# VH-VL binders against q9umr5: the designs that were tried, part 426

Target 1, 268 residues: q9umr5
Amino acid sequence: SYKPVIVVHGLFDSSYSFRHLLEYINETHPGTVVTVLDLFDGRESLRPLWEQVQGFREAVVPIMAKAPQGVHLICYSQGGLVCRALLSVMDDHNVDSFISLSSPQMGQYGDTDYLKWLFPTSMRSNLYRICYSPWGQEFSICNYWHDPHHDDLYLNASSFLALINGERDHPNATVWRKNFLRVGHLVLIGGPDDGVITPWQSSFFGFYDANETVLEMEEQLVYLRDSFGLKTLLARGAIVRCPMAGISHTAWHSNRTLYETCIEPWLS
Key: E = the ipSAE of ESMFold2; O = the ipSAE of OpenDDE; V2 = 0.75 times the mean of E and O plus 0.25 times the DockQ between their complexes.

## First folded at step 20 (VH-VL)

Design gn4 (framework fv_mavrilimumab; at its last fold request DockQ between E and O 0.94; V2 from the best seeds 0.91)
Fold by OpenDDE, fold request of step 23:
Structure gn4 (fold): chain C 268 residues (1-268), chain A 123 residues (1-123), chain B 111 residues (1-111)
Amino acid sequence: as target 1 above (268 residues)
Amino acid sequence: QVQLVQSGAEVKKPGASVKVSCKVSGYTFTELSIHWVRQAPGKGLEWMGGFDPEDGEPVYAQRFQGRVTMTEDTSTDTAYMELSSLRSEDTAVYYCATVSYDWETGRYSFDYWGQGTMVTVSS
Amino acid sequence: QSVLTQPPSVSGAPGQRVTISCTGSSSNIGAGFQVNWYQQLPGTAPKLLIYGNSNRPSGVPDRFSGSKSGTSASLAITGLQAEDEADYYCQSYDISLSGWVFGGGTKLTVL
């Protein structure tokens, strides 16, 4: 039998948003128990990511308990960060494949429709004033805001991304790394035509330097220092990178070709 | 505020086609997703299909695939449902409904309904 | 017969509490899809009663409530009133059918 699949949505999503993904799974892997976690939908997806991590943890624990053989996680957009954090804080998770579906794993630094909606008077260049404030960190979007021009503020004020990345020292860094390394495979999916994740390479742990030059995963300090296990995972062949062009951000979970190429192989 | 006004009752012979209209007012038509649901006399509700609220693509229930066509005329704010090869079992009240997304809760629902159109198929 | 199973009928006296169950499966409610409820008064079009498992549209009294757990959902009506006599339908999305699905409907009789 197939391992259960748990789907974690992104910003302003609903379970309905993943209907096609579930249909694909049902079609290609009949009998699979697949569940979209119906938590923090809509506006609630703006709540602090640590709060979301806790909520989703409560939902996945029973599912994992019923699946001693392991489970697969498909985590879309913001959900990918939630899942990474989830796997970092859980010392007893049994995740075989962690599929990060167009997630800003290394953070976000772009003017998206969501940002324009939330902060209509602010551009990405000055959003650090808001996002790195205490009240800004009460919004999920700010929890993974990564301003390459204000690295000190990011490192000191980011209450989520900087911590799960191990970029700021904290007492749980070693344990979180150990926990995260329990994953069988880390499948990174994204592409240049996403239009939302900025830079799109963030889905592959690439990101801007101080000159807004995109550096690859292997050039990142978190990799070089193996702060949360990325280097270790790569070394043991546990990281899969699946880039795909021609897919907009809202289509990653509904594109059949993407599913067959990047997702399906890891659901066995 | 949204109002759906459907066309009048229809009487058809088996094998014929029927086209029901649904005129929308009180909201921007292009921002709405229209779906169709029918109800046979004394029976329950049956979803026939509609336009997907997320991608705008028409989706039909498997049962009606190849026999139903749903269209929209944006110039008149009117949605249409055409059902061909009519059978006696197609005798029902046909409803159009809007499917809306609530951003606060992240939920989709059929929030506004037309008054229904009775379609009778008899020899 | 229906993808979502409802009791064909329920009844209650005025002022009482009644519940209507909606039993789905792993391909709809159990898959995490939300449940909506509709009220259909005799000779009228359905009306949205509950959306997204437990949310009430404006104008729906708070004596109507919805819940979801596992593969099932439930509609509860407290303080039953004569005007509540109607048919009630649950609705969700089903991945096996790739579409929206309704329950078979429940006729509520107020005694």
Scores: ipSAE 0.932, ipTM 0.957, lowest interface PAE 0.4, mean pLDDT 96
Fold by ESMFold2, fold request of step 23:
Structure gn4 (fold): chain C 268 residues (1-268), chain A 123 residues (1-123), chain B 111 residues (1-111)
Amino acid sequence: as target 1 above (268 residues)
Amino acid sequence: QVQLVQSGAEVKKPGASVKVSCKVSGYTFTELSIHWVRQAPGKGLEWMGGFDPEDGEPVYAQRFQGRVTMTEDTSTDTAYMELSSLRSEDTAVYYCATVSYDWETGRYSFDYWGQGTMVTVSS
Amino acid sequence: QSVLTQPPSVSGAPGQRVTISCTGSSSNIGAGFQVNWYQQLPGTAPKLLIYGNSNRPSGVPDRFSGSKSGTSASLAITGLQAEDEADYYCQSYDISLSGWVFGGGTKLTVL
């Protein structure tokens, strides 16, 4: 039979939004137990990401315990960062495929409707004043805000992304790297027409330099220093990159061609 | 204040069709997702279909595929449900309802309902 | 036969607490889909009572509460009153049917 699949949603999502993805899995992998974690929905998705990681950890433990052969994670948008943190902090996880579905893995530097709604007087060029404050770090969006023009502020103030990327020294760095490296496959999905993730290459661990030029994953210091295991995973042949054009941010989990091409092969 | 007002009761013969209307007022019609639910006498609620609140396409419950068509007229703010090849077991009260998303909770609900339309199918 | 199972009836005396269960499966509640609850008074349309497992719409008394665990959900009514006598339906989404589903309904009798 097939390994259970755990789905972790993004900002302001509903489990209903994943109905098509679950239907595709049911059609191609009948009998698979699929669970969209019904936590931190709506406004609760703005709570600090470490708080969300703790809650999602509690939810996945019994699922993993019932599946000693392993599970798969499909993690969408903000949820991909939650899942990467889970893989680092859980010394007992049994995740085979970690499928990152258009997630801002190296951070976000873009104006979105939710940012304008939440911080209406802000633009991406000045949002660092809010996000890199103690009050701003109480919001999930600010936990992965990555302003390429204020690197020192990012490195000092980020309570989440700089830590899970190994960009700031901390006592758990070696253990987190070891835990993350126990994953079987890392499947990176995203594309140029997403419209929300900025730069869209963040879904592939690419990001801006100080001139807003995109450096790809292999050009990033976190890769070159292998700070959390990306270089090791790539050398092991465990990283799969599956870009697809023509898909907007809210359509990744409802596109059958994307599912068949990028997701289905990894649901053993 | 959202109001859903449905067309009046219908009596039909087996094999005929019925078209029930649902006029909406008190809200922007194009922002609403109208679904249809029926209830046979003394029985429970049965979802028939509606317009998906996320992509706006019609979806129908499998047992009604091929017999039901749901449409909307934005010039009159009216939704319609047409059920063909009627049988005696289609005798029921037919409700229209709105399906709404709440951003605060991230949840969907059938929050406003029409008064119901009795459709009786008898020979 | 609904994929969401409710007891056909429950009863309680005024002032008591009653609970109505809704049992689903891995294709609906167990897959992470929300549960809503509706109250239907005789001769009237259903009324939304609880949505998204535990949220009360404006105007619904706080003596109504909902919860979800595993493949099941529960509606609790405390301080039972005569006007609570009605039919109660749970609702979720089902991936095998690709649609919304209602439970079979529970008639609540106030003794």
Scores: ipSAE 0.857, ipTM 0.922, lowest interface PAE 0.7, mean pLDDT 93
ESMFold2, look of step 20: ipSAE 0.845; ipTM 0.915
ESMFold2 (binder alone), look of step 20: mean pLDDT 90; pTM 0.928
OpenDDE, look of step 20: ipSAE 0.928; ipTM 0.956
ESMFold2, look of step 21: ipSAE 0.846; ipTM 0.920
ESMFold2 (binder alone), look of step 21: mean pLDDT 90; pTM 0.924
OpenDDE, look of step 21: ipSAE 0.928; ipTM 0.956
ESMFold2, look of step 22: ipSAE 0.851; ipTM 0.921
ESMFold2 (binder alone), look of step 22: mean pLDDT 91; pTM 0.935
OpenDDE, look of step 22: ipSAE 0.925; ipTM 0.954
ESMFold2, fold request of step 23: ipSAE 0.772, 0.852; ipTM 0.889, 0.921
ESMFold2 (binder alone), fold request of step 23: mean pLDDT 91, 92, 92; pTM 0.938, 0.941, 0.942
OpenDDE, fold request of step 23: ipSAE 0.929, 0.932; ipTM 0.957, 0.957

Design gn5 (framework fv_mavrilimumab; at its last look DockQ between E and O 0.91; V2 from the best seeds 0.89)
Fold by ESMFold2, look of step 20:
Structure gn5 (fold): chain C 268 residues (1-268), chain A 123 residues (1-123), chain B 111 residues (1-111)
Amino acid sequence: as target 1 above (268 residues)
Amino acid sequence: QVQLVQSGAEVKKPGASVKVSCKVSGYTLTELSIHWVRQAPGKGLEWMGGFDPEDGEPIYAQRFQGRVTMTEDTSTDTAYMELSSLRSEDTAVYYCATVSYDWETGRYSFDYWGQGTMVTVSS
Amino acid sequence: QSVLTQPPSVSGAPGQRVTISCTGSSSNIGAGFQVNWYQQLPGTAPKLLIYGNSNRPSGVPDRFSGSKSGTSASLAITGLQAEDEADYYCQSYDVSLSGWVFGGGTKLTVL
């Protein structure tokens, strides 16, 4: 029988958006119990990510308890950051595959319609003034805003991303790393035609340096220092990178070829 | 605000086809997705199909596959549902409804409904 | 046979509280899909009452409320009034059927 699958949605999402993904799983892995967590929908997806992590944790605990042989996570966009935090804070999670579906794992440095709605006069070059304030950190988008030109502010002000990346000292870093390393596989999915995740290589733990040159995962300090376990995971063969061109940000969970190539093999 | 006005009642013989229209006012069809729901006398609501609000592809309930066609004319803001090979059990009120996405809540709903079109299938 | 199961009827006196259940499965409500509720007064088209489990559209009184838990949902009506006498339908999406599904309906009688 197949392990249960838990789906965590992104910003301004709905469970309906995942109907095709769930249909693909039902067709290829019949009998699999799949749950899209119906929490923090619409405007509620702007709540602080630690608040969302707490709510999603409460929802996954009973599912994991009923499945002692393990579960899989499929986590889309902002949801991939929620899931990575879950893997860090849960001492006893039993996640086999963590499938990160076009998630800004190293952060976001791109203007979006949602940012323009929230902060109409801002652009990516000046959003650090808002996002790296206590008020800005009350919005989920700012919890993973990563301005490569204001790295000192990012490191001091980020209430979420700098912590789960181990970029800022905190007392739980060792425990979180140990918890994260209990995952069976980390499957990284994304591509150059996403159009929202900026840089798109953030989905693969790549990101800009101060000159906006993309450094790949293996060139990042968080990898080199193994601050939350990426180097260890790669060395054990637990990281799968599955890039795919031609897919826009809202289409990752409704593309059958993407599912068959990047997701299906990991739903044991 | 939004109003859906359907074509008038129809009486058909078994084996015939019926085409019900649904004119949208207050918005355009390019902004809204129209779905069709029927209700046999004394029975509940039954979803028949419509245009998917996310990808714009037609979707039909499995029991109507091969018998139903749903189309839209954006120049007149009119949606159509055609049901073929009519049987007596197709006697029902046929409703059109809008399916819309509420960005604030992240939810879909059938929020505006037409007045209904009675289709009677009898010899 | 309805995929979403509702009691055929429910009754209450004016001013009282009633609930209407909607029981689904792991392929619809249990998979995380939203629940909507519709009111149908005799001889009229259905009217959206609750969407997305618990949201009220404009013009629906706050004595109508919805909730969802596990594979089931519930509509609660407080302060019953004579005009609440109607049929009530729940709705969700079902991944096995690849389509929207309605409950069989519940006739509410106000005594």
Scores: ipSAE 0.850, ipTM 0.919, lowest interface PAE 0.7, mean pLDDT 93
Fold by OpenDDE, look of step 20:
Structure gn5 (fold): chain C 268 residues (1-268), chain A 123 residues (1-123), chain B 111 residues (1-111)
Amino acid sequence: as target 1 above (268 residues)
Amino acid sequence: QVQLVQSGAEVKKPGASVKVSCKVSGYTLTELSIHWVRQAPGKGLEWMGGFDPEDGEPIYAQRFQGRVTMTEDTSTDTAYMELSSLRSEDTAVYYCATVSYDWETGRYSFDYWGQGTMVTVSS
Amino acid sequence: QSVLTQPPSVSGAPGQRVTISCTGSSSNIGAGFQVNWYQQLPGTAPKLLIYGNSNRPSGVPDRFSGSKSGTSASLAITGLQAEDEADYYCQSYDVSLSGWVFGGGTKLTVL
């Protein structure tokens, strides 16, 4: 039998948004128990990510308990960060494949439509004034806002991304790394035509330097320092990178070709 | 408020086709996702199909695929449902409804309904 | 044979509490899709009663409540009134059918 699949959604999503993904899984892997976690939907997806992590943890624990052989996680967009944090705080998770579907794993720094909607009077270059404030950090988007021009503010004010990345020292860094390394495979999916994740390479742990030059995962300090286990995972062949062009952000979970190429191989 | 006004009752012979209209007001058709649900006399509700609220593509229930066609005229804010090869079992009240997304809760629902159109198929 | 199973009928006296169950499967409710409830008065079109498992549209009294757990959902009506006599339908999405699905409906009789 196939291992259960748990789906974690992104910003403003509904379980309905993943209907095609579930249909693909049902067609190709019949009998698979797939569950989209119906938590923090809509506007509630703006809640602090740590709050979301806790809620999703409560939901996945019983699912994992019923699947001693392991489960697969498919985590879309913002959900990918939630899942990474989830796997970091859970010392007893049994995740075989962690599929990060177009997630800003190294953060977000871009003027996207959804950011403009939420911050109509703010520009990308000035959003740090909001996001790196105490009240800004009460919004999920600010939890992974990564301004390359204000690194000190990011490192000191980011209450989520900087911590799960191990970029800021904290007492749980070693344990979180150990927990995250329990994952069997880390499947990173994204592409240049996403239009939302900025830079799109963030889905592969690439990101801007101070000059807004995109550096690859292997050039990132979190990798070089192996602060949360990326270097270790890569060394053991546990990281899969699956870039795909021609896919917009809202289509990653609803593209059959993408599913067959990047998702399906890791559900067996 | 959204209002859906459907065309009048129809009487058809087996093998014929019926086309039911649903005129939208309060909002434009382009702002709405119209679906169709039927109900046989004394029976329950049955979803037939509609336009997907997320991508706008038409989706049909498997049972009706190849026999139902759903179209929209944006110039008149009117949605249409055509059912062909009618049989006695198609006798039912046909409803158009809007499927809306509530961004606050992240939920989809059939929130507005037409008054229904009775379609009778008899020899 | 509806994908979502409801009791054919329920009854209660005025002022009582009644519940209507909606039993699905891993392909719909259990898959995480939300459940909506509709009220249909005799000779009228259905009306949205509960959306997204437990939310009430404007105008729906708070004596109506919805819940979801596992593969099932439930509609509860407290303080039953004569005007509540109607048919009630649960609704969700089913991946195996690639479409929206309704329950078989429950006729509520107020005694």
Scores: ipSAE 0.929, ipTM 0.957, lowest interface PAE 0.4, mean pLDDT 96
ESMFold2 (binder alone), look of step 20: mean pLDDT 89; pTM 0.919

Design gn6 (framework fv_mavrilimumab; at its last look DockQ between E and O 0.89; V2 from the best seeds 0.88)
Fold by OpenDDE, look of step 20:
Structure gn6 (fold): chain C 268 residues (1-268), chain A 123 residues (1-123), chain B 111 residues (1-111)
Amino acid sequence: as target 1 above (268 residues)
Amino acid sequence: QVQLVQSGAEVKKPGASVKVSCKVSGYTLTELSIHWVRQAPGKGLEWMGGFDPEDGEPLYAQRFQGRVTMTEDTSTDTAYMELSSLRSEDTAVYYCATVSYDWETGRYSFDYWGQGTMVTVSS
Amino acid sequence: QSVLTQPPSVSGAPGQRVTISCTGSSSNIGAGFQVNWYQQLPGTAPKLLIYGNSNRPSGVPDRFSGSKSGTSASLAITGLQAEDEADYYCQSYDISLSGWVFGGGTKLTVL
């Protein structure tokens, strides 16, 4: 039998948003128990990510308990960060494949249409002033806002991304790394035509330097220091990178070709 | 508020086609996702199809595929449902309804309904 | 046979509490899709009663409540009133059918 698949959504999503993905799985892997976690939907997806991590943890624990052979996680957009954190805090998770579907794993920084409706244009260039405040950190988006021009503020004020990345010292860094390394495979999916994740390479742990030059995963300090296990995972062949062009952000979970190429191989 | 006004009752022979209209007001048709649900006399509700609220693509129930056609006239804010090859079992009240997304809760629902159109198929 | 199973009928006296169950499967409710409830008074079109498992639209009394657990959902009506006599339908999405689905409906009789 196939291992259960757990789907974690992104911002303002509903379970309905993943109907095609579930249908693909049902068609290609009949009998698979697939569940979209119906938590923090809509506006509630703006809740602090640690709150979301806790809620999703409560939901996945019983599913994992019923699947001693393991489960697969498909985590879309913001959900990918939630899942990474989830796997970091759970010392007893049994995740075989962690599929990060167009997730800003290394953070978000950019002026996209996606952010334009949330923040006035005049504020976007200065979003760090809001996001790196205690008030700002109460919003999920700010939890992974990564301003390359204000690294000190990011490192000191980011209550989520900087911690799960191990970029800021904290007492759980070693344990979180150990927990995350329990994952069988880390499947990173994203592409240049996403239009939302900025830079799109963030889905592959690439990101801007201080000059807004995009550096690859292997050039990132979190990799070089193996702060949460990326270097270790890569060394053991546990990281899969699946870039795909021609896919917009809202289509990653509803593209059959993408599913067959990047997702399906890891559901067996 | 959204209002849906449907066309009048129809009487058809087996093998014929019926086209029911649903005129939208309060909002434009382009702002709405129209679906069709029928109900045979004394029976339950049956979803026939509609336009996907997320991508706007037509979606038909498998049972009706090849026999039902849903169209929209944005100039008149009117949605249409045409059912062909009618049989006695198609006798029912046909409803148009809007499927809306609530961004606060992240939920989809059939939130507004037409008054229904009775379609009778008899020899 | 509807994909979502409801009891054909339920009854209660005024002031009582009644519940209507909606039993689905792993292909709909169990897959994480939300459940909506509709009330249909005799000779009228359905009306949205509960959306997204437990939310009430404006105008729906708080004596109506919805819940979801596992592969099932439930509609509860407290303080039953004569005007509540109607048919009630649950609704969700089913991946095996690639479409929206309704329950078989439950006729509520107020004694």
Scores: ipSAE 0.931, ipTM 0.958, lowest interface PAE 0.4, mean pLDDT 96
Fold by ESMFold2, look of step 20:
Order: structure tokens, then sequence, then C-alpha cells
Structure gn6 (fold): chain C 268 residues (1-268), chain A 123 residues (1-123), chain B 111 residues (1-111)
């Protein structure tokens, strides 16, 4: 039989958005138990990411307990950061495939409709003033805001991304790396026509340098230092990169070709 | 202040078609997703289909696939449901309803309903 | 047979608490899809009562509440009043049917 699949949604999402993905899984893997975690929907998705990690952790424990052979995670957009943190903080997880579906894994440096709604008239060059404050860090978007022009503020103020990337010293860095490395496969999905994730290469652990030149995963300091295990995972063949053009941010979970190419092979 | 006003009751013979209209005011059809729900006398609610609130494409219940067509006229803000090959079991009240996404909760709901249109199919 | 199962009827005295169950499956509520509730007074169109498991639209009293757990959902009505006598329907999305589904309905009688 197939391992259960747990789906973690993104910012301002609903379980309805994943109806097509669930239908594809039902067709190709009949009998598979698939659960979209129905937590932190709508405005609640703006809560601090550590609060969301705690809530999602409590939700996955019973599912993992019923599946001693393992589970798969499909984690979309902001949800991919929640899932990466889960893999680090849970010493008892049994995740085989972690499927990161267009997630801003190295952070976000781009205007979005949600940011414009929250902070009208702000642009990406000024959001560091809001996001790198104690009040800004109470919003999930600011927990992974990564301004390449204010790296010192990012490193000092980020309550989430700088910690899970191992960019700041903290007492749990070694154990978080060990826990993360227990995953069977890391499947990275994204593409140039996403339109929201900026740079889109963030979905593949790429990001801007100070000149806004995109450096790929293997050029990032967190990879080179192996801060949370990316170099180790790549070396043992556990990282799968599955880029696909022509897909907008809201369409990743409703594209059959994307599913068949990038997701289906990893749902054993 | 959304209001949905439906066309009047109809009596049809088996094998005919019926086309029910739903006039929207307070919003435009370019802003709304209209779905159709029917209720046979003394029975429960049955979803028939509508325009998907995320992508705007028609979505029909499997039971009605091939017999139902849902359309809209944005110039008059009027939605239509046409059901063909009518049978006596199609006798029901037909409702139109708006399907809305609430950004605050991240949830969908059928929030505004028309008054209903009785369609009677008898020989 | 409805995909979402509700008791055909429930009853309660004024001032009491009643609950109406809605039992689904792994293809709908159990997959994480939301549950909505509708009230239908005799001779009228349905009215949205609860959406997204537990949210009340404006104008719905807080004595109506909803919850969801596992494959099931529940509507609770406290402080029962004569005006609450109506039919109540739950609703969710089902991946096997690729569509929205309603429960069979529950007639609430206020004694």
Amino acid sequence: as target 1 above (268 residues)
Amino acid sequence: QVQLVQSGAEVKKPGASVKVSCKVSGYTLTELSIHWVRQAPGKGLEWMGGFDPEDGEPLYAQRFQGRVTMTEDTSTDTAYMELSSLRSEDTAVYYCATVSYDWETGRYSFDYWGQGTMVTVSS
Amino acid sequence: QSVLTQPPSVSGAPGQRVTISCTGSSSNIGAGFQVNWYQQLPGTAPKLLIYGNSNRPSGVPDRFSGSKSGTSASLAITGLQAEDEADYYCQSYDISLSGWVFGGGTKLTVL
C-alpha cells in the first residue's frame, strides 16, 4: 500500500485549492490517505511561523503514529518553510519524501498582492523597516523576508529564516541538522513563470547576492558550510530538482503534467 | 447588498428543456461565481454545478454532466442554467447562489441565494 | 444515500442545547475540506449559518457554533428558541465526486 500524504498549504490558502492535486493522487495511487492540514487558513496564515510550526507539528503526530513505514509531505509556498522547520524540530519524524512546491526556501525579496494589502504604498526596498522590527516579525511574511541589501538587519532580526538556515548561532543547530537529514528525499519544484516567488530560484535554495545577482544553491554560504545539511543531502543523491516553466504561483497544485513529472514518482 | 432574482415557475413535459435565469444586482458577474442547487419536493439540497470561484471555469456535478449547461451574460449580469432531456424526477425548486471566498478565514461559502424557481415536469 | 450523513430529525425544548451531526469520509471532511452549515426555514431559500467549520457570518447569533474533527462535523445550538425550528444542512467538497456535496438534512423541532 502507499504511504500517507500530508499537504501543508501556503499563505491565504484553503484546502479547496488542493482539490485537483488530491484527485490526481487518488487516480494514480488509489487507497492512499491524503490529508490537507486544515489549520492557519486565511488571516491565520499571517501568524508567526513558529506558532504555525507548533500547530502543524501537533497535527502531523497522529498521522505519523498510524504510519510507522513513513509519510510524504507536499508543502506549498509558505508551507514549504513550515515543513522544513518541522523536519528540523521533530526528532521523531518519519518523512520519506519532502516535496517543496514553489516555496521561498531562501526567502522572499519581491512585492506581492498580500504585502501591498498589509503595507500599502511600501515597496520591497523599504519593507526591511517594517519586517526587521519586533512588530514586523509577528507576521509570517516577514519571518522569511530576505532583503539582500540589509543583510546585517536580516541576521539580527529574523526570528525564523536565519535560524532554520543556520545563519545565526543557536543551541539547537546541531540537533536540527541531524533531524533534517533523516528525510529520504528533498524534491524541489518551481519555475521562472511563477510570478510571486522572487527570485523564483528561492524554490531551489538560490538567492540574490548584494548586487541582485542570483546565486544558485551550490554558491550559497549555507550550502558551502553545510549549515543544515544541504551539501550532505546533495552528495548522497537525496535532492531532486524539478523546474517547470509556464506555471503561475496558484497553478502548481492544479497542473497534471507537473504532478506526473515532479510529484507522482515520489509517492511510493 | 447582493440580490439574486430568478425567473418564474415553469411547467414542462418529459424530454423538453428548461432555462432558468438568475439576475444579479449589487455586484457584477465578473466579480461573482454563481452555482446552482436544486431541491425536489420534500427532499434535500443537491448541488448541480457552477463557475469555479478560483479559475472561473464551469464545473458540473457528475450526475448532470451532458444534460446541464451553465452560462452567463455579463452585459446584463444574468446567469443561466439549462437542463435538457427533462424527466419527472427533475421536478424541483432550482436555486442560484453566489460562492464567495472570504480572505479573512480562507473559506468558501454559498452566501447569497435566489428565491428559487419551481420547475414541474409532468406528462 | 447522501455522502454526508445527518440524522433525519432532532428535537429539544426551549432553552436547551441540541447538536446536529454530519458524518463524512476520507474523500471529503477527512481529506481536510471545510464544512458549511445552512438553515432553511419553511418555504424559503437556504441561509448560510456557519462556514469554514466554525465561522459565523454577520447577523448569526453566537449560540450557533460549529466544529470539525476527523471525518465528522457538528452544529451546536444553545438557548434553543422557537424560531430555530427549521431544516439544517451540512456541506463539504468531495474528491471522489469532484464536487460540492450536501448532507441529507436534519429537521429540528422545538418542543
Scores: ipSAE 0.827, ipTM 0.907, lowest interface PAE 0.8, mean pLDDT 92
ESMFold2 (binder alone), look of step 20: mean pLDDT 90; pTM 0.930

